# Designs tried in a protein design chat: miniprotein binders against Protein Hikeshi (HIKESHI). Part 3

Target 1, 195 residues: Protein Hikeshi (HIKESHI), of Homo sapiens (Human) (q53ft3)
Amino acid sequence: MFGCLVAGRLVQTAAQQVAEDKFVFDLPDYESINHVVVFMLGTIPFPEGMGGSVYFSYPDSNGMPVWQLLGFVTNGKPSAIFKISGLKSGEGSQHPFGAMNIVRTPSVAQIGISVELLDSMAQQTPVGNAAVSSVDSFTQFTQKMLDNFYNFASSFAVSQAQMTPSPSEMFIPANVVLKWYENFQRRLAQNPLFW

## First folded at step 22 (miniprotein)

Design cc6 (from j3 with Y3R K53L E55D E87M E96A)
Fold by ESMFold2, fold request of step 25:
Structure cc6 (fold): chain B 195 residues (1-195), chain A 119 residues (1-119)
Amino acid sequence: as target 1 above (195 residues)
Amino acid sequence: TPRVRAMMLMWRAILYRKRGDLEKAIEKLEEALRLNPKDPYAYLNLGKIYKRLGDLEKAKEAFERAIEINPDSPLAWYRLARLYEEMGDTEEALKALEEAYELAPENEEIKKELERLEK
């Protein structure tokens, strides 16, 4: 349903459901995170008239959760980048995650997504520091994620002379991965939202 | 897939509930439960709907079913406790709140309500 991405980390696609209409992602080592991408996987669209309010939670000095509204995802805007680096000392905002996000690990921040009526979301005000990043910031973040994947995949590259016979394994030639990487970068530069 | 279809039905039921069309919300939740009979969140949604309709016994049955499926849900215990309070069953409300507290002792809402009922 939802995905959560931090630069330099594996994408999270398995949100923890905490209520019928509420989902969370844990953010370990949250103090090193400046931006987070929240997006819809495309498997389950919102019903017409609904969308998702996106929140950030961090533990305060007493270990109590502080929830702040970051912004929204909708069928019409299914991904968004949120800056969280300036929010780790902010005040809480109105939020729907009272008892709904009960079981959580102390000192682990969370991203919360609440499925709500669009009319209700229109009356909510995100915190001022969580402004959605520009297209250029999104492109830079996406480029870092792309580089991370390419570097990981290329670390397994071997020449044909180095291959061992492995008839039960499927292989992808390294040049196919490189070509995909190059094509993706060109398309991203032409239209950051093509995907 | 059946799981995707069940979640789509649940989100549509949430839409109908929030708009006040409670009969259609129940119909969608019943369809979702045919596809995923052990979904505790569908029962939590049903319980909320029946409570809003004033059918407190059906609300109780729904919350209890959610707890049967996932007894480690502080939310399910909390909602059952609030329902017991509405029914005037203060002793049962306290027991359900204690279960919610054991599962989420750092939750301020649960702690506040437990303290309120114990005095």
Scores: ipSAE 0.603, ipTM 0.859, lowest interface PAE 1.7, mean pLDDT 80
Fold by ESMFold2, last read:
Structure cc6 (fold): chain B 195 residues (1-195), chain A 119 residues (1-119)
Amino acid sequence: as target 1 above (195 residues)
Amino acid sequence: TPRVRAMMLMWRAILYRKRGDLEKAIEKLEEALRLNPKDPYAYLNLGKIYKRLGDLEKAKEAFERAIEINPDSPLAWYRLARLYEEMGDTEEALKALEEAYELAPENEEIKKELERLEK
């Protein structure tokens, strides 16, 4: 029902249920993470009138998780990108997952999703330094990663006359990388979630 | 799948519970349990609904069923403890809270409630 993606990591699609209306993803090594993507898989849409409040928690010095509201996902906005690198200085003022996270005294940060009434969500204010994002922001993020990969790979390109073949090396012509890059960009523009 | 449909019914029940339509919430949870009879969170939801209706015996039965399905749930034990406290059964509340504590000994909320009840 939900997914959680960090650049360079395996996507998580199996949220741990911790209450009837609350789900979490663990974020190990959270200090190396700048952004997370939270999205709906599409298998279970929210009922009409409901949505998901998305929270972030770190272990505090008392061993209790303190949850900060990052923003929301809904049927109409099923994906969002949140900046979490700046949140370590901002402290939470709410305990929406209070006793519901009892099994985990986490040494690891968590993303939490709470299924709530849309009217209740309208009364909530995300922490001020969390970025509001959309599927367009996810598309921009993936495009930047693709540009970076292409530029990096292309920096090693050589002409046929400049090749130094060896038995332990495999080579890919640069035009193959360019063709893949152009095809992937086209598919991403048509459907940002085609993968 | 049946388990996906059971979760959709569970979320519908949560919607009804939050709107105060408690009988409709029970109907949806019973439908969900026919599709997924081993869902401890459906029983935890039923327990909250029966507690709100004032039927503390049915609330107890629901929380106990959730514990039967997943005895390692400190949440289930904690909710049972809070229910016993509402019923005036302080000895049973303390026993259930001790079970929750053994399962989550570093949880400060459980520790604070244990200290409060032991006095």
Scores: ipSAE 0.599, ipTM 0.848, lowest interface PAE 1.6, mean pLDDT 77
Fold by OpenDDE base, fold request of step 25:
Structure cc6 (fold): chain B 195 residues (1-195), chain A 119 residues (1-119)
Amino acid sequence: as target 1 above (195 residues)
Amino acid sequence: TPRVRAMMLMWRAILYRKRGDLEKAIEKLEEALRLNPKDPYAYLNLGKIYKRLGDLEKAKEAFERAIEINPDSPLAWYRLARLYEEMGDTEEALKALEEAYELAPENEEIKKELERLEK
């Protein structure tokens, strides 16, 4: 239902459900994270009139979780990018996950998604500077990623005449895909918004 | 898939609950439970609805069913504890809260409530 993406890490597609209307992703080594992408997988849309409030939780100086509202995801805005690097020293403003089965481990932060009425969400105030971009940025990211792949892969393309009979065909070495992926991941790890 | 349909029904139930249409919420939950009869979250939601309706016995049964399916849910025990408190059964509330605390000793909300009931 929900996905979570951190630069340089594998995509998380299995949120832990902690209540009927609440889901959590664990983010190990959260101090190294600058941005997080939260997105709907497209399998189950929100009912009309509902969306998801996205929260970030990190341990404070006392090891207690501090929850902050980052922003929202909706059917109309199924993905969002949040900057969390500057939030690690902030004050908690929300406690939406109080009695939930949330594992509190040092160095592990959490992304929480609470399914709520859109009207209620409209009354909530996200922490400043958390929301980097709307759906457009995520779409642009995907497009730029594909463009980057295409440009990289095509640079290694050779004519079939150079390899086997079929001069009208172009060949790209299989390892090009791997090299692209590795390079892309490296760049993403360095700067999630490199595109 | 039945799983996807059940989840969609659950979300609709949540929608109706949050809008205050509790009867419709129950209807959707019952439908969801027909597809997935061992969904502890459906029972947790059902218990919350019955509690709001003032049917504390049905709420109790729902929470107990949730616990039966998933005994390792601090939330289920916590909700049951709060229900017992509303029922005036402080002893059972304390027992349920102790179970919740055992499952989630790091949870400050559970801890605070336990401390409150032990005073």
Scores: ipSAE 0.778, ipTM 0.918, lowest interface PAE 0.6, mean pLDDT 86
Fold by ESMFold2, fold request of step 25:
Structure cc6 (fold): chain B 195 residues (1-195), chain A 119 residues (1-119)
Amino acid sequence: as target 1 above (195 residues)
Amino acid sequence: TPRVRAMMLMWRAILYRKRGDLEKAIEKLEEALRLNPKDPYAYLNLGKIYKRLGDLEKAKEAFERAIEINPDSPLAWYRLARLYEEMGDTEEALKALEEAYELAPENEEIKKELERLEK
């Protein structure tokens, strides 16, 4: 239903369900993460009138979770990039004994998604420093995914001289992948939301 | 897949429950349970709906079924405990809270409610 992506890590696509309407991804080594992408896989759209509120939780100095609203995903905005670096460290936090960075390696942070009515989500206010431009971020994310796919597929390319006969296998000419890549890039540049 | 269809029905039931269409919510949950009969979250949702309808016995049965499917769920025990409180059955509420606490001793809401009831 949902996916969670951090640059340089494998995509998480198996959220842990923790209530009938709540789902969680673990973020180990969260101190090294600056941005998180949360997206809908497309297999299960929200019913009309519903969406997802996206939260970030990190352990405080006592190991207690601190939950903060990052923003939203909906059928109309099915992917969003959230900045979390300012939420787990920074001089803007105050405490009677001075500001303390909440950086601990033995605990994990979490991304939580709560399935809610759109009307209820309209009354929620995300933390002010988590937002990133969704159109620019979506385009950059999609371009990186396109490049990754193309490089991966190209790493298996062989010339006719390099082929070993394998009559039970089906083959796709390498230029099909290149043509798809070029067409997709052109469509994405014309309309980043064309799919 | 059947599990994908069951989750779509679950989200539709949540929509109906939140909008107050409780009979339609039950219908969708029964449909979801035909596709995924051992989904403890469908029973947790049913329990909330029956509690809102005032049918506390059906709510109890639903929460007990969720526990039968997944006895290691602190949420299921916690909701059963809160239902027992509403029924005036403080002894059973305390027992259910103790089960939730044993499963999640770091959960502050469970700990707070257990301490409140022990007074």
Scores: ipSAE 0.596, ipTM 0.854, lowest interface PAE 1.6, mean pLDDT 77
Fold by OpenDDE base, last read:
Structure cc6 (fold): chain B 195 residues (1-195), chain A 119 residues (1-119)
Amino acid sequence: as target 1 above (195 residues)
Amino acid sequence: TPRVRAMMLMWRAILYRKRGDLEKAIEKLEEALRLNPKDPYAYLNLGKIYKRLGDLEKAKEAFERAIEINPDSPLAWYRLARLYEEMGDTEEALKALEEAYELAPENEEIKKELERLEK
């Protein structure tokens, strides 16, 4: 039904259902997370007139969860990117997940999705600067992520002449990584949602 | 798949509930339960609907069924507790809240409600 993606981490496709209309993803080591992508898997669309309000929860100074509305996903906008790095010090305005069992681990934040009427969602005000709303922003984020990965990987590149024999280790030619990067960029440019 | 169909029915039930069409919501939930008879969330939804309709006995039955399916749901216990309060059964409300608290000791809402009833 829903997916959650953090750069450099495995995609989460199994949200924990905590109520009839609410789902939660756990985000370990949330302090290292800048952006989160929330998306519909396409298996079950919202009914007409419904969407998902996306919330972020982090522990406050007392270890209590603070929920903030990040934005929305809908059938018409089945994916969204949210910046969460700047929210960690904010005060929560809503407790949409009140009596739900939320695992409180100090290092674990949560993404919550509440299925709501579109009309009700229109009355909600997301926290400022959380929504990276545009496809362009998504593309930019993805590009930055890819660049970061490429830069990291390439920093370990050595020529054949520079290689120290290590029979226990597997090596990937740098050109393979480059080709992958170029292909991915090409696909991303063609369709930002190709995956 | 039956699972997908059941979930779609659940979502439609939620739609109808939120729009105030409780009868249609019940209808969709019943259909969903035919496909997935052990969905605790369907019963949680039913309980909420029956409570809203003022049928407290059916609400109780629904929440109890949800608990039978998933006894580790703090939400189910919490909703049951609130229902008992509405029914004037403070003793059973307290017991249900205690169960909810045991399952979710970090939940502030549960804790606050428990503290309120203990006073």
Scores: ipSAE 0.779, ipTM 0.919, lowest interface PAE 0.6, mean pLDDT 87
Fold by OpenDDE base, last read:
Structure cc6 (fold): chain B 195 residues (1-195), chain A 119 residues (1-119)
Amino acid sequence: as target 1 above (195 residues)
Amino acid sequence: TPRVRAMMLMWRAILYRKRGDLEKAIEKLEEALRLNPKDPYAYLNLGKIYKRLGDLEKAKEAFERAIEINPDSPLAWYRLARLYEEMGDTEEALKALEEAYELAPENEEIKKELERLEK
């Protein structure tokens, strides 16, 4: 449903569901992270009229999570890049994910996605420095990246006859994701204008 | 897959709930539960809907079912506790909050609510 990408790290495609409408990715060693990409996997679109509000959490001086709204993902904008490096000293709230089962460790931040009505999302104000400049170009790039990943990964899909039997499911070897990542990172390293 | 279909139905249920069409939300949740009868989040959603409808007993049953499926969810216990408070059952609310606190002792919201009820 959702994916999370940090440069130099493996793609995360399994969010922890913490509520019926909320999902979380853990970001270990968050101090080294400058940007995060949040994207839809394409398996399950939002219902019409809904999207995802994307939040970032980090421990405050008391070790309590501080949540900040980064931005949004929607069916029309299925991926977004956020700069989080400048947010680590900002103000926030615990309200969005208050009673949720969220791992709280000093070195681990989190990306939270809340599924909401688009009209409600329009009333929310993201933190000003989270949006990456040239959003359109980055969005296009991210979309191309996702398409590339999907095409690559799907080419290695195997039937249940070739894997552990699971009715009505196709399987992609886990190493395919790693191979894609390695290749993608190599290309990224060759593009000095990526970020 | 049935799981994917169930999740799509779940999201539609959330849509209807948020739009105030609670009857349609229940319908979609029932469909989702036919595909995935052990989805604790479907029951959490159902409980929230019944609570809004004022059917506190059905809300209780739904939250309890969610806990039966996933007893390690502090959210489920917390929602149950809040429901008990609305029902005027402070004793059961406190017990449920204690369970939530045990599962998430670092959660300030749970802790504050527990402290409030203990005073």
Scores: ipSAE 0.784, ipTM 0.921, lowest interface PAE 0.6, mean pLDDT 86

